# Designs tried in a protein design chat: VHH binders against q9w197. Part 28

Target 1, 300 residues: q9w197
Amino acid sequence: RLRLQDIPALTQDHCRMRDPAEVERIINEFVIGGPERMQIVSDFDYTITKQRTEDGGAVPSSFGIFNACQSLPENFKAETDKLYHKYRPIEIDPHMPIAEKVQYMIEWWTKSGELTSGFPFDQSEIDQIASKYTHALRDRTHEFFADLQRLGIPTLVFSAGLGNSVVSVLRQANVLHPNVKVVSNFLQFRDGLLDGFQQPMIHTFNKNETVLNETSEYYDLVHTRDHIIVMGDSIGDADMASGVPASSHIMKIGFLFDHVEANMKKYMDTFDIVLVDDQTMDVPRTLLSLIEKQHKLNLE
Below, E stands for the ipSAE of ESMFold2; O stands for the ipSAE of ESMFold2 at other seeds; V2 stands for 0.75 times the mean of E and O plus 0.25 times the DockQ between their complexes.

## First folded at step 13 (VHH; framework vhh_8ghr_2)

Design t3 (at its last fold request DockQ between E and O 0.82; V2 from the best seeds 0.79)
Fold by ESMFold2, look of step 14:
Order: C-alpha cells, then sequence, then structure tokens
Structure t3 (fold): chain B 300 residues (1-300), chain A 123 residues (1-123)
C-alpha cells in the first residue's frame, strides 16, 4: 500500500490537493488494477503544450498556428479577433448559466466557420508553422507518450481547438503513436476551397461524452479500462471522461498557471491534483511508473 | 475496399536479410495514416515492430529490432517496406502489415490488417 508522503513528486509545494486521502486511495486502486485498466484523456492546448517557456516566449494555441498562416485573407485575423473579443468573455463568465453560454458558443463557431470559408488553403502551411513548436511541449512529454505506447494504454487527445494543428504538432514531435487518438475540430473542404469546420463542432461545454458518442466509438473500445487519468488546464476539461461508468476511478489533474490566487479555489474544487506553474509531465509520469512497478511487485 | 497485401517472407539463415513489402489499396498514403508491421511469434503475443507515417516520414522501431530493421514507404507505388538485416532465430514470426490513423479511426491502434507473411530464421 502506497502512502502519499512516500511519493516525492506529489509532496512538492506546487502540487495541491483538496483531499489528499482521496488521491492516495485512487492511486492505490490504479496500482491494484495495473496498466491494463488504464486510459488517458487529455486536452492539448496548454495541457500537452507548455503554458510558459523558460525564456518567457509565447506558445501559440492550435488556432494560433492556423491564424499565423500567410495565405489567409487580408482581414481574416482582424475579423477573427472581433469574434474572440465578443465571445471569449462570455465563455469564461463565472455567473452566466451554462445553457445560455452554449447558445453563444454555437453562434461563435457558426460565424467562425463563415469566416473560414470560400478561399483556397493548403494543410502544408499549418505543418510548416507547427514544426516550429514541436519543442514547446511540456518537459518529458516524449517519455510520457513512449511509456503510454509501451504499456498499451489508450490515450485520447480531446481538444476544442483545431485538430489539424494538434495532429501536426504531435506527429512532428514523434509522439503520435498508434495508441493515441485525436478528437477535435477539423477544417472542411468543398470543391478545393475551405468550407468551415467538420461537424459537429466541439466547444468547451460539449467537450464530453455527448460529442464522443456522436463522433466515435471510444467508450466501447475502452470499456474494460475504468481507471482514468484526465488532464486539462481549464475547468471545462474536468468532464472529458464523463461517459465512463460511475464506478470508475478518475484522477483529474489540472494545470494552473494564470491568476493563481483568483483561480485556486475553483481548480481545487474541480481537480483532484492542481499543479501550479508546472510545465512538465512529471506527475502523470510518476503515476504511470507507480502503476507499472508496484502492480508487478504486488504480483510477486 | 481497403486492402494490404504482404510479400517477401520465407526461410533464411541467422545473420541473413529479407525485405517485406506491403502493397496498399483503397486509400492514399498522403493522408494522416500510419503503416505498421506487427509480428506474432510462437508462444508470444503481438509485437509492434515498426511504423511509419508515409506523408511525413516519421518512424518508430521496437527496441528488439532497432538498428537491424528499416521501415520505409514509396508513396508513388502505395507500398511500405520492412528491410530486415542481421536476422536472428528470435525474429521468426508471422509478420502482418497494418494501417491506422489518429484521426480516421474505428479501433484502438490499427484498423486494417494484411493476411501475414511467415518469416522463419533457422539453420
Amino acid sequence: as target 1 above (300 residues)
Amino acid sequence: EVQLVESGGGLVQPGGSLRLSCAASGFTFSSNYYIGWVRRAPGKGEELVAYIYPSSGNTYYADSVKGRFTISADISKNTAYLQMNSLRVEDTAVYYCARGSPVHWRSWGFDYWGQGTLVTVSS
């Protein structure tokens, strides 16, 4: 039986837990079940990519990569920025009911699709820009994904961003192994021209079993894997694994970077582990190591 | 519709070489697909030997074959290859060509498989 005090990665000051006893209990359930019962569900933007680099440089979002492409119409970025400034405050409003926010998210994506229509575009531009950011992934991401592949653990990258960018960054970083699948928003083409995004659109409030059941058979394929690690950088990411049975054990890891004081309470209420300004995969990797090594020791 | 046809298997002495081919049809290599070689040896389960993303050239090799095997793809022929050098008795297996996608997926890992080709390393 593992105790939290004996796991150095989890006793660091920046590793916060509202209920350490519950974290300890879930870790021990994961160890009992072993790698064969595990699955990973992770956001991409600022969860697999860094929230900050050591030199303070910016890491673009998956849409930021697209918006940097040179072939976009002259006013495209300005019009996209207008939509962002209108809808982003609504998306993050702490007081507006979710049902009302959903209506605005639909408006936002509809208008974004209209802007992203009627002109030629080549995926290779995204690939060119993405190649510059393969080194902006969290430290030890390569090792984390290599371990997941070696252990045969299904890994879902579930993103409300732009999947064309997500896939490009992950593939070029050489971490997009066969056990990794991406569910996200992808560009749609019609008659050689952009035609908005493939349906249905994913936004922060349907980024859960609703979209996954409509667009994939993921839950059927992993139904024996009831030990889940969820990773995200925003409150909305906590529901990404909601399609699993209620008897499942879920460890929710939240990466908190911006406005730490103001956000701490809601992150602590939402995530089992809150990592403050942690730009690594060290905590998830520690969990995998414990699951593999301690499970085997228990069998001996 | 989608088909993968392996060829090039056979009997070879330890230290020898073989080249396996995987002729693909029903899809284009220039998309977000990867092609892998998976082997099943007597008394063992399946082992992913190598994979390649033909569109970008990214590759992977299992530790057991690294430095001895080389995966490649010829987009114009819609064919992937596994060059196997310095073969060992432990490489004896049925080798399957398989296709998957991180985006267009219906199963975990690989969604289409060839019939397999037997490689026997024996003196």
Scores: ipSAE 0.801, ipTM 0.920, lowest interface PAE 0.7, mean pLDDT 90
Fold by ESMFold2 at other seeds, look of step 14:
Structure t3 (fold): chain B 300 residues (1-300), chain A 123 residues (1-123)
Amino acid sequence: as target 1 above (300 residues)
Amino acid sequence: EVQLVESGGGLVQPGGSLRLSCAASGFTFSSNYYIGWVRRAPGKGEELVAYIYPSSGNTYYADSVKGRFTISADISKNTAYLQMNSLRVEDTAVYYCARGSPVHWRSWGFDYWGQGTLVTVSS
């Protein structure tokens, strides 16, 4: 039996847990099951990409990469900023019922699609901008994805951002292996012109089984994989794997960087492991290593 | 209908070379597709040998073939290739061409497979 005190990556001060005994139990279940029962579900923005670079520089979101494209209409950023300032306060309102928020998220998406319509756009421009940010992935992301591929672990990158940017960054970083699939919002084209975004819309409140059930083949493809690691940087990411059976073992890893003191309790209540200002893949990688190596030792 | 047709297999001696071709039809190479070579040797399961994203040129090689095999693609001919040099007896297998996508998928890994081409390395 593994004990947390014998796993150095999990005993660091920035690695926080509301219930260390439960984390220990889940890790040991993962070890018993081995790599064949594992799947990964991860957000992209500020989860696979860094929240902070070494020099303190900003890392753009997947929409930020698109918004940096020079061929966009001159007023595009100003118009998208107006929508953000109107709808973002609604999205984060702690008192409004989610059902009401969903109506406003649909409005936001619809209006954003209207702004992102009626002009030509070349995907290669996203690739050019994205190439500048392959260095902004968490440290040892390349090694993490290489291990996932070697172990045959299905990996879903689940993003409410812009999938065109997500795919471009991951492909150019040489981590978009056959075991990795991306579910996100994608640009739609009609007769060579942008025509908003492809259905279905993915937003904060449906980034869960609702969207994944519209691709019902996902759960069937991973039905034997009831040991799940979920990775995210926001509270909403914790629900990304909620469509799995209740008997599943889920480890939720949250990356906390902004307003740490104010957010600590909410993150601790939501995630099993909270990593404060951790810009690496070291904790997820440690879990994979334990699952593979200790599982083999137990069989011997 | 998506189809992948392999050719170029055969019998070679250790140290020899072969070039496999994979002619694709029913789709064109684009930024969201990868083409792979998967081999199945007697008594072994499937091994991903190499893959390429044809539009960007990004490639992957299994450790067992690094430095000896080269994957490439010709977008204008809708064809992928596997150049196999310094062949060894353990490279003996049926080699399959396969296509997948990180975005447009129906299965995990690869969605479409060719019929395979036999490579035998023997002295």
Scores: ipSAE 0.811, ipTM 0.924, lowest interface PAE 0.7, mean pLDDT 90
ESMFold2, look of step 13: ipSAE 0.767; ipTM 0.911
ESMFold2 (binder alone), look of step 13: mean pLDDT 83; pTM 0.836
ESMFold2 at other seeds, look of step 13: ipSAE 0.799; ipTM 0.919
ESMFold2 (binder alone), look of step 14: mean pLDDT 83; pTM 0.835
ESMFold2, fold request of step 15: ipSAE 0.774, 0.768, 0.749; ipTM 0.912, 0.906, 0.899
ESMFold2 (binder alone), fold request of step 15: mean pLDDT 82, 82, 83; pTM 0.831, 0.832, 0.835
ESMFold2 at other seeds, fold request of step 15: ipSAE 0.735, 0.755, 0.783; ipTM 0.897, 0.904, 0.914
ESMFold2, look of step 15: ipSAE 0.796; ipTM 0.917
ESMFold2 (binder alone), look of step 15: mean pLDDT 83; pTM 0.834
ESMFold2 at other seeds, look of step 15: ipSAE 0.802; ipTM 0.922

Design t4 (at its last look DockQ between E and O 0.94; V2 from the best seeds 0.83)
Fold by ESMFold2, look of step 13:
Parts: structure tokens; sequence; C-alpha cells
Structure t4 (fold): chain B 300 residues (1-300), chain A 123 residues (1-123)
């Protein structure tokens, strides 16, 4: 039986837990089940990409990569900024009921699609911009994905951003292995011109089984994998695996960077492990290593 | 209908070479598809030996074949290849060409498979 005090990566000052005994229990369940029962569900923007670089440079979101493409209409960025300033405060409003927010998110997506329509666009331009940011993935992301591939662990990258950018960054970083799938918003084309985004829209409030049941039979594909690691950087990410059976064991890892003191309580209440200003994959990798090595030892 | 047709298998001595081909039809190579070579030795499970994203040229190799095998694709012929050099007895297997996608998936690995081509490495 593993104890948390014997796992140095989990006893570091920046690694916070509301309930260490529950984390310990889940880790030991993962060890009992081994890699064959594992699956990963992860956000992309500021979860697989860094929240900050060592030199303090900006890390664009997946939409930010698209918005940097030079072939976009002259006023495109200004118009998307107007939508952002109108709808972002609604998205993050702590008091508005989610059902009401959903109507505004649909409006935002619809208007954004209208802006992203009626002109030609060379998708290879996304690849050109994305190539500049393959170094902005969390440290040891290449090793983390290599381990997931080697262990045969299904990995879902579940993003409310722009999937064209997500796929481009992951592919160019050589981590988009066959065990990795991407569910996100994708550009739609009609008659050689952009025609908004493919349906259905993915936003913060439906980034869960609602979308996965509508767009794919994802859970049927991984139904034997009832040990889940969820990774995210925002409160809304914690529910990405809510469609699994109630008997499932879920470890939720949250990456906290902005306004740490103000957000600490919410993150601690939401995630099982909160990593403060951690720009690496070292904790997820430690969990994989424990699962593999201790499971093998238990079989001996 | 998506089809993958392998060819190029056969009998070869250890240290020899073979080139496998995978002719694809029913879809065109794009940024969202990868083509893999998966082998199954008698009585064994599947082993992914290599894959390629044909549109971008990104490749991956299993440790067991690195430096000996080279995967490639010719978009104009809609065909992928596996050049196998310095073959060993343990490379003996049926080799399957397979297609998958990170975004258009019916399975979390590969969703379409060829019939396979037998490679036998024996002295």
Amino acid sequence: as target 1 above (300 residues)
Amino acid sequence: EVQLVESGGGLVQPGGSLRLSCAASGFTFSSNYYIGWVRRAPGKGEELVAYIYPSSGNTWYADSVKGRFTISADISKNTAYLQMNSLRVEDTAVYYCARGSPVHYRSWGFDYWGQGTLVTVSS
C-alpha cells in the first residue's frame, strides 16, 4: 500500500490537496487496477500548453493561434475582440445561473461563426503559426505522451478552443499518437470558403458527457477504463469525465496560476490535486510511474 | 468504402530487406489521418511498429524497429510504405496497414485495417 509521504513529488510545497487521504486512496485504486483500467481526459489551452513561459512571454490560446493568421480580413481581430469583451464577463459571472449563461454562449458562438465566414482560408497557415509554439507545452509533455502511448492508455484532449490549432500543435510536437483523440471546435468550409464552425458548439458549460454523447460514443469506446485522470486549468474542467459510471475512480488535477490567493479555495474545493505555478507534467508522470511499477510489484 | 491493400511480404533471410506497400482508396491522405503498420506474430497480440501523418510527414517508430524500418507516404499515389532493413527472426509476423484519425474516430487507435501481408524471416 502506497502512502503519500513516500511519494516526494506529491509532498512538494506547490502541490496542494484538500483531502490527502482521498488522494492516497485513489492512487492505490489506480495501482490495483493498473494501466489497463486507466484513461486520461485533459483540456488543452493552459493545461497542456504552459500558463507562463520561463521568460514571461505570452502563450496564445488555440483561438489566438488562428487570430494571428495573416490572411484573415483586416477587421477580424477587432470584431472578435468586441465579442470577447461582450461575452467573457458573462461566461465568468459568479452569480448568473448556468442555464442563462448557456444562451449567451450560444449567441457568442453564433456571432463568432458569422465573423468566420465568407472568405477563403488556407488551413496550412494555422500550421505555420502553431510551429512557433511547440516549445510552449508543459515541460516533459513529450515524455508524458510517450508514456501514455507505451502503456496503451486512451487519452482525450477535450477543448472548447479551436481544434484545428490543437491538432496542429500536438501533431507538430510529435505527441499526437493513435491513443490520443481530440474533441473540440473545428472550422467548417463550404464551397472552398470558411463557413463558421462545425456543430455542435463546445463551450465551458457543455464540456462534459453532453457533448461527448452528441458527437461520438466516446464512453462506449473506453467503458472498461474506469480509472480516470482529469487535467484542467479552470473550474469548468473538473467535470469533463462526468459521463463515466458512478463506481469510477477519478483523480482531478488542477493547474492554478492566475490570482492564486483569490482562487485557492475554489480550486481546492474542485480539484483533488492543485498545482500552483507548475508548468510541467511531472505530477501526472509520477502517477503513471507509480501505477505501472507498483502494479507490477503487486502481481509478483 | 475505405480500403487498404498491403503488398510486398515474403520470405527473407536474416539481415535481408523487404518493402511493404499500402495502397489506400475511399479516402485521401489529409492532416487528420495517420497510417500505421501493425504486426501480429503467431500467437501474439498486436504491435504498432510505425505510423505516419502523410500530409505533414510526421513519423513514429517502435523501439524494436528504430533505425531498421522507415515509413513513408506518397500522397500522389495515395500509398504508404514500410522499408524494412536488417530483418531479424523476431520480425516474422503478419503486417497490417491501418488507418486512424485523432478527430474522425470510431475506435481510439485504428478504425480501418487491411488484410495483412506475411513476412517470414528465416534462414
Scores: ipSAE 0.786, ipTM 0.917, lowest interface PAE 0.9, mean pLDDT 90
Fold by ESMFold2 at other seeds, look of step 14:
Order: structure tokens, then sequence, then C-alpha cells
Structure t4 (fold): chain B 300 residues (1-300), chain A 123 residues (1-123)
């Protein structure tokens, strides 16, 4: 049996756990079960991309990449910023009931779709902007996705952002291997013009089995994979794998960067592992390496 | 109807070369599709040897073939190619071309497959 004290990446100060014994138990289940029982479900923005580069620079969100495109109407950025400043405080409000927040998220998405309608748009502009940020992924992301491919582990990038940007960044970073699938919001086109976003809307509070069942036959593809790593940077990401059987073993990894002191308790209550200001893939990679090591020994 | 047709297989001595072609019909190459070459050797499972995103040119190679095989695509002909150099006996397999997408998927990996072309490397 592995013990946490023997896994250096998990004993670092920035690696926080509400229940280390439970983390240890789940790691041992993953190791015993091997790569064939594993699946990954990960957010994109500020989960695969960095929240902060080494020089302190900002990384745009997947919508931010779109908003930087030159062919957008002249007042597009200003109107988008107005919506952000109105709805973002509601999205992150610690006291508003989720049901009430959902109504505002629908309103935000609807208004954003109206802004993103009725004009032509050259999708190659997204590739041009995205090319600037392929090196703003968490350190060792390339190695992490290479490990997932080698181990045959299905990997879902599940994003409430803009999928057009997500796909572009991942593809250009050479990590979008055949075992990786993307579920996200995508631009809708009608008669050559933008027509908002494709249904259904994905937001922080419905990013779970409800949307996955509506958008794909996802669970049929991974139904035998009951050992799950979930990665996210917001509280809502913790439920991305909620549609799996109750007997499943789920490791929830949360990346905490903003308002650390204010958010620490809620993140600790929600995620099994909370990584504070960690801009790497080292912890999830460590989990894979433990699984791979035992897998190789079983083949001997 | 989506269809993939391989050609270019045959018998070759170790150290030799072959070029496989994969002619696609029923869809056009786009940024959201990738084309892969997968081989099945006698008594072994399948191995992905290379893939390409034709519209962007991004490629990947398995370690077993890196430096010896080159995948490419010609968008105007809707055709992908696998140039196989310095062939070894262990490269003997049926080679399939296949299509997949990270966003329009019915299966993990690939959703449409060709019928395969046999490559035999023997002295």
Amino acid sequence: as target 1 above (300 residues)
Amino acid sequence: EVQLVESGGGLVQPGGSLRLSCAASGFTFSSNYYIGWVRRAPGKGEELVAYIYPSSGNTWYADSVKGRFTISADISKNTAYLQMNSLRVEDTAVYYCARGSPVHYRSWGFDYWGQGTLVTVSS
C-alpha cells in the first residue's frame, strides 16, 4: 500500500487536503484498478491554462481569445465587458442560491449570443490569436497528455468557455490526441453568419451529467471507467463527474488562485486536493506515474 | 457516405520503403478532423502509428516509428499519406487509415475506418 508521506508531490505546503486518509485510499484504488479503469474530466480555462505565468502575465480565457479577434464589430468588446461586469459578481456570489444564479447565467448567455449574431466571422482568426498562448498551458501539460495517450485513458475537456478556442489551443499545443474529447460552447453559424452559440448552454452550474447526456453519448463510451480524476479551478467544476455510479472512486483536484484566504474553506470542503498557486500538472502527473508503475509491474 | 480507401501496401525487404495512401470521400478535411494510421500485426492488438490534423498540419508519431515514418496530407486531393522508410520485419501488419474528431465523435479515437492494406516486410 502507498502512503502519502512517500509521495513527495503530495506533501508540499501548497498541496492541501481536507481528508488525507481519503486521498490515500483513492490513490490506492486507482493503482490497484490500473489505467483501464481510469478517466479524466478537466476544465480548460485556468485549469489546463495557467492562471499566472512566471512573469506575472495574464492568460486570456477561451472567450478572451475570441474577443481579441479583429473582425468583431467595433463596439463588441465594450458590450461584452458590460455583460461581464453585470453577471460575473452574480456568478461568484457566495450566498446567492444556485437556482437563482442559474436564471442570471441563462440571461448572460442569451445576451452574449445576441451580441454574437448577424455578422460574418473568419474562424481562422481564433487560430491566429490562440497560437500566442500555446505556451501558457500549465507546466508539463504536454507530458501529462502524452502520458494519458500512452496509458489509453479517455480524457474529457469539459468547458463552459468557448470550445472553438479550446480546440485551437489544444491542437496547436500538440496535446489534442485521439483520446481527448472536448465538450464546450461552440459558435453557431447560419447562412455564413454568426448566430450565437450552439445549444445547449453550458455554464458553471450545469457542467455535469445533465449537459453530457444532452450533448453526446458520453457515458456509453466510458461506462466501464469508474476511477475518475476531476480537475477544475472553480467550485462548480467539482460536479463534472456526478453522473457516474455511487461506487465510483473520484479524485477531485482544485486549482485555487483567486482570493485564496476567502475561498480556502469552500475549496477544501469541495475538492479532495486543493493546489494553491500551482501552475503545473505535477500532481495529476504524479497520480498517473503511480498507476503506470504498478501497471508495468503487473505486465512482468 | 464516409469512406476511406487505403492503397500502396505490398511485400518489401527489410530496409526498404513504401508509401501508403488514404483517399477520403464523404467528408472534407477540416480543423476538427484528424486522420490516423493504425496497424494490426499478427498476434498483436492495434497500434496507432501516426496521426495528422490535415488543415493545420499538426502531426504525431509513435516511438516505434518516429524518424522512419512520415505522415502527410494533401487537402486538394482529400488524401493522407504514410511514407514508411527503413522498414523492419516488426512493421509487418495490416495498415488501416481512420478518421476521428475531438468534437464530433461517436467513439473514443476513430469513428470511421478503411478496409486496410497489407504490408509485409520479409527477407
Scores: ipSAE 0.799, ipTM 0.922, lowest interface PAE 0.9, mean pLDDT 90
ESMFold2 (binder alone), look of step 13: mean pLDDT 83; pTM 0.846
ESMFold2 at other seeds, look of step 13: ipSAE 0.786; ipTM 0.918
ESMFold2, look of step 14: ipSAE 0.784; ipTM 0.918
ESMFold2 (binder alone), look of step 14: mean pLDDT 83; pTM 0.844

Design t5 (at its last look DockQ between E and O 0.80; V2 from the best seeds 0.75)
Fold by ESMFold2, look of step 13:
Structure t5 (fold): chain B 300 residues (1-300), chain A 123 residues (1-123)
Amino acid sequence: as target 1 above (300 residues)
Amino acid sequence: EVQLVESGGGLVQPGGSLRLSCAASGFTFSSNYYIGWVRRAPGKGEELVAYIYPSSGNTYYADSVKGRFTISADISKNTAYLQMNSLRVEDTAVYYCARGSPVNYRSWGFDYWGQGTLVTVSS
């Protein structure tokens, strides 16, 4: 039976927990259950990518990569910025009911699709820009994804950003293995022209298993895996696995970087483990190593 | 309508070489597809040997074959290849070509498989 005090990665000052006993219990359930009961659900922007680089360079969001493409119309960025300034405050409003926010998110997505229509665009331009940011993934991301593949753990990258960028960065970083799936917003192409975004819309408030096809082999596989690690950098990411059975064990890891003092209480209330200014995969990797170690002992 | 047809298997001595081909039809290679080679030795489970994203050229190799096997793709022929050099008895298996997509969350890993081609390495 593992105890938290014996796991050095989890005793570091920047690793915060509201309920260490519950974290310990879940870790032991993961270790006992083994890799065959595990699944990973992770956001991409500022969760797999760094929130801060060592040299202070900017890490663009998945939409930021697209917005940097040279072939976009001259007024595209300005029009996109107008939509952002109108709808972002609504998205993050702490008092507006979620049902009302959803209506505005649909409006934002629809208008963004109209802006993203009717001009030539080639995905290779996204690939060229994305290639510059494969080194901006959290330290040891390559090892983390290699571990997941070796252990046969299904991994869902769930993003309300732009999937074309997400896929491009992960593929070029050589981490987009067959056990990894990306659910996100994708550009629609028709006859070499952009035609908005593919359905269905993914936004902060529907980012959970309810948008997955319940009749798929993938859904059947991940639905039976009731030991779940959820990784995110925002409060909205904590519920990405909310559609699973109540008997599931879920470890929620939150990466806190912006406005640490102001956000600490909300993150501690929401995530089981809060990592402050941690730009690595070391904590989730430690969980995998504990699971693998016991699994190997059980097999010998 | 999607089909994957393997060829190039056979009997070879240890240290020898073979080149497997996987002719794809019913779809075109794109940035969202990867083509993999998976092998099954008698009485053993599946092993992912290698995969390639044909559109970008990104590749992966299992540790057991690194430096000996090379995966490649010819987009104009819609065909993927596995060049197997320095073959060992342990490489004896049925080799399957398979397709997958990171954006197809309706199926796990690979969504279409070939029928397989037998590779036997013996003296």
Scores: ipSAE 0.756, ipTM 0.905, lowest interface PAE 1.0, mean pLDDT 89
Fold by ESMFold2 at other seeds, look of step 13:
Structure t5 (fold): chain B 300 residues (1-300), chain A 123 residues (1-123)
Amino acid sequence: as target 1 above (300 residues)
Amino acid sequence: EVQLVESGGGLVQPGGSLRLSCAASGFTFSSNYYIGWVRRAPGKGEELVAYIYPSSGNTYYADSVKGRFTISADISKNTAYLQMNSLRVEDTAVYYCARGSPVNYRSWGFDYWGQGTLVTVSS
């Protein structure tokens, strides 16, 4: 059995755990089960992308990439900024009950869809903007996704952002391999014009099995791959794999950067591993490496 | 109806070359589709050899073929290609062309497959 003290990446000062014994137990279950029982569920914005760059440059959200497109109506950016500044603080409020937040997220989505309607748009413009941000993925993301593909580990990028941007960034970064699928909000078109977003709405607090109920392969995957790594930067991300069987082992990794002191208690209560100001994939990669080592030993 | 038709397989000596083609019909190459080549060797499982996003040109190669194989696509012909150079006996396999989409999570990996074309590398 592996012990946490023998895993250097997990003993770093910025790597925080409410229950280290439980983390150790889950790691050992992952190692015993091997890559064939693994799946990854990850948010995109500020989870696969960095929360902070070394040079202080902005990392836009997936909606931010869309909002930077030049063909958008003159007032579009200003109107979406108003929505963002109204609703983003509610989304991240550590004190407001989630049930109350959900009503505001529905309101935000509805108003965003109304703004994103009735004008032409070429999705290739998203690709041009997205190309500027392939460097803003967490360090060693390329290696992480390459290992996931090689090990055959299904990877779901589950995002309440704009899927058109998510796909574009991941594809241009050469990490969007066949084992990776994106579930997100995608632009809807009708008669060559934007018509809001495709249904159903995905927001931070409904990123769970309910949104995915319509796929038979997803249900098969959930029941046969019951060793799950969940990665997110928001409290709502912790429940992305909540529909799995009770026998499942889930490792929840939270990336905490914003308002660390105010958010620490809530993150520690929610995630199994809280990474403070970690702009890398090194912890999830370490978990894969431990699992892969056992796989290689079984083949010998 | 979606269809993928491979061609170009055959018998070749070690060190030789072959060019596989995958003619697609029932869909047009787009940002949401990738075309892959998967091989199944005797006594081995499936190996993803290469894939391409035809619309953007992004590619991937397995380590076993990197530097020897080149995947490409011609959007106007709706066809993907695998140029196989410096062939080795261990490249002997049935090669399948397959399509997938990163946004079709209901079908993990590839959702449509060709019938395969046999490549035999033997002296």
Scores: ipSAE 0.700, ipTM 0.887, lowest interface PAE 1.3, mean pLDDT 88
ESMFold2 (binder alone), look of step 13: mean pLDDT 83; pTM 0.834

Design t6 (at its last look DockQ between E and O 0.90; V2 from the best seeds 0.74)
Fold by ESMFold2 at other seeds, look of step 13:
Structure t6 (fold): chain B 300 residues (1-300), chain A 123 residues (1-123)
Amino acid sequence: as target 1 above (300 residues)
Amino acid sequence: EVQLVESGGGLVQPGGSLRLSCAASGFTFSSNYYIGWVRRAPGKGEELVAYIYPSSGNTYYADSVKGRFTISADISKNTAYLQMNSLRVEDTAVYYCARGSPVHYRDWGFDYWGQGTLVTVSS
């Protein structure tokens, strides 16, 4: 049995756990099961991309990359900013019932789809903008995805953002290997013109089994993979794997950067491991290394 | 009807070269498709040798072939290639061309496969 005190990456001051014994137990289950029982579900924005860079520069969201494209109508960014400022506070409101929020999220995406319709758009421009941010991925992301591919571990990048940007950044960073799938909102085109987004729309409150059952046969592809690492940077990301069998073992890793003191209790209650201002993939990579090495030793 | 047709396999001496081709039909190369070469040696599992996203040129190589193999694509011919230089006996395998997409979920990894072409490296 592995012990947490023997895993240096997990004993660092910025690595917080509400229940270290539970984390230890899950790690040992992962080791027993090995790579063939593993799957990864990760958000993209500020989870695979950094929350801050070393020089303090901004990292755009996947929609931010799209909104920076010069092919967009002159007033497009101003109109999308109006929608963002109206609906974002509703999305993050701690008091509004989720059922009410869903109504506003549908409204937001409907209006966003209307703005994103009826004009030509050069899709290669997303690649141009995205190329500037391949170096804004968490440190050792390249190594992390290389390990996932080598170990044959299915990896879902599950994003309520814009999948065209997500795919572009990951591909250009040379991490979009055959074991990686992206479920997200994608641009739709009709007759050479933008026609909103492909259905169904993904928003914060359906980023779970509801969307996965509707948009893909994803669970059929990974049904033998009941050892799951979930990675996210917001409370809502913790539920991305909620549709798996109850017998599954899930390790939830949360990246906490903004308002650390105010958010610490919520994150600690929600995620099994909370990483404070960690702009790397070192903890996930450590888990993979343990799973591979110790599983191999146990088979002997 | 997606099809992938490999050609270019054969017998070659150690240190020699071969060029494999993969002619694709039933789809056009796009930013969301990748083409890979996977090999299977007798008595061994499958190894992803290389892949390319033809529209962007992004590539991947297994450590075992880095510096010796080059994957490329010709979009106008809808064809991908694997140039294999400095061949070794351990490169002996059936080489399969395969297509996949990060946004199409038929199979994990690759959803369409060619018939395979045999490469034998022997003195």
Scores: ipSAE 0.687, ipTM 0.879, lowest interface PAE 1.3, mean pLDDT 89
Fold by ESMFold2, look of step 13:
Structure t6 (fold): chain B 300 residues (1-300), chain A 123 residues (1-123)
Amino acid sequence: as target 1 above (300 residues)
Amino acid sequence: EVQLVESGGGLVQPGGSLRLSCAASGFTFSSNYYIGWVRRAPGKGEELVAYIYPSSGNTYYADSVKGRFTISADISKNTAYLQMNSLRVEDTAVYYCARGSPVHYRDWGFDYWGQGTLVTVSS
């Protein structure tokens, strides 16, 4: 039986836990079950990409990559910024009921689709912009994804951003192995012109089993894998694995970077492990190493 | 219908070379598809040898073949290749060409497979 004090990566000051005993319990369940019961569900923006680079360079969001494309109409960025300023405050409003917010999110995506329609666009332009940011993934992301592939652990990159960018960055970084699937919002094309986004749209309030049940066979492929690591950088990411059996064991890892003091309580209440200004994959990698090695030792 | 047809297998001495071909039809390499070579030897499990994203040229090699094997794709011929140099007895296996996609969920990893081609490395 593993104890947290024997796992140095989890005893560092920047690695915070509201309930260390629960983390310890889940780790031991993962070890008992081994790699064959594991699955990974991870956000992309600022979860697989860095929140902060060592040299201070900007890391765009997946939509930021698209918005940097030169072929977009000259007022495209300004028009999308107007939508952002109208709807973002609604999205984050702490008092508005979720059902009301959902109606505004549908409105936002409908209008965004209208803006993203009726003009030529070459998807390869996204690839050109994305190539500039393959270095902006968390340290040891390459090793993390290589280990997941070697261990046969299904990995879902679940993003409310732009999937065209997500796929492009991951592919060009050589981490988009056959065990990795991307569920996200993708551009739709018709006769060489943009035609909005493929349906259904993914937003903050349906980034969970609602989307997975309606748009992806992924859930059926991993249904028996009830040991789950969830990784995210925002409170909304914590529920990405909702809809798995109640008997599932879920470890939620949150990457906290912005306004640490103000956000600490909310992150600690939401995630099992909160990593403060950690721009690496070292904690998830440590969990994989324990699962593989200690499981094997227990069988011997 | 999607088809993958392998060719180029055979008997070769240790240290020799072979080039495997995988001719694809029913889909175009210019999308989010990757093409892989997977080998299966008696008494051993399935091993992903290499894959390529033909659209971007990104490649992957298993540690067991790095420096000896080269995967490539010719988009205009819709064909992928595995150049196998410095062959060893342990490379003996049936080699399968396979297709997959990170955004299609038909099957985990690879959704369409070729028939396989036997490579035997023997003195």
Scores: ipSAE 0.680, ipTM 0.876, lowest interface PAE 1.3, mean pLDDT 88
ESMFold2 (binder alone), look of step 13: mean pLDDT 83; pTM 0.834

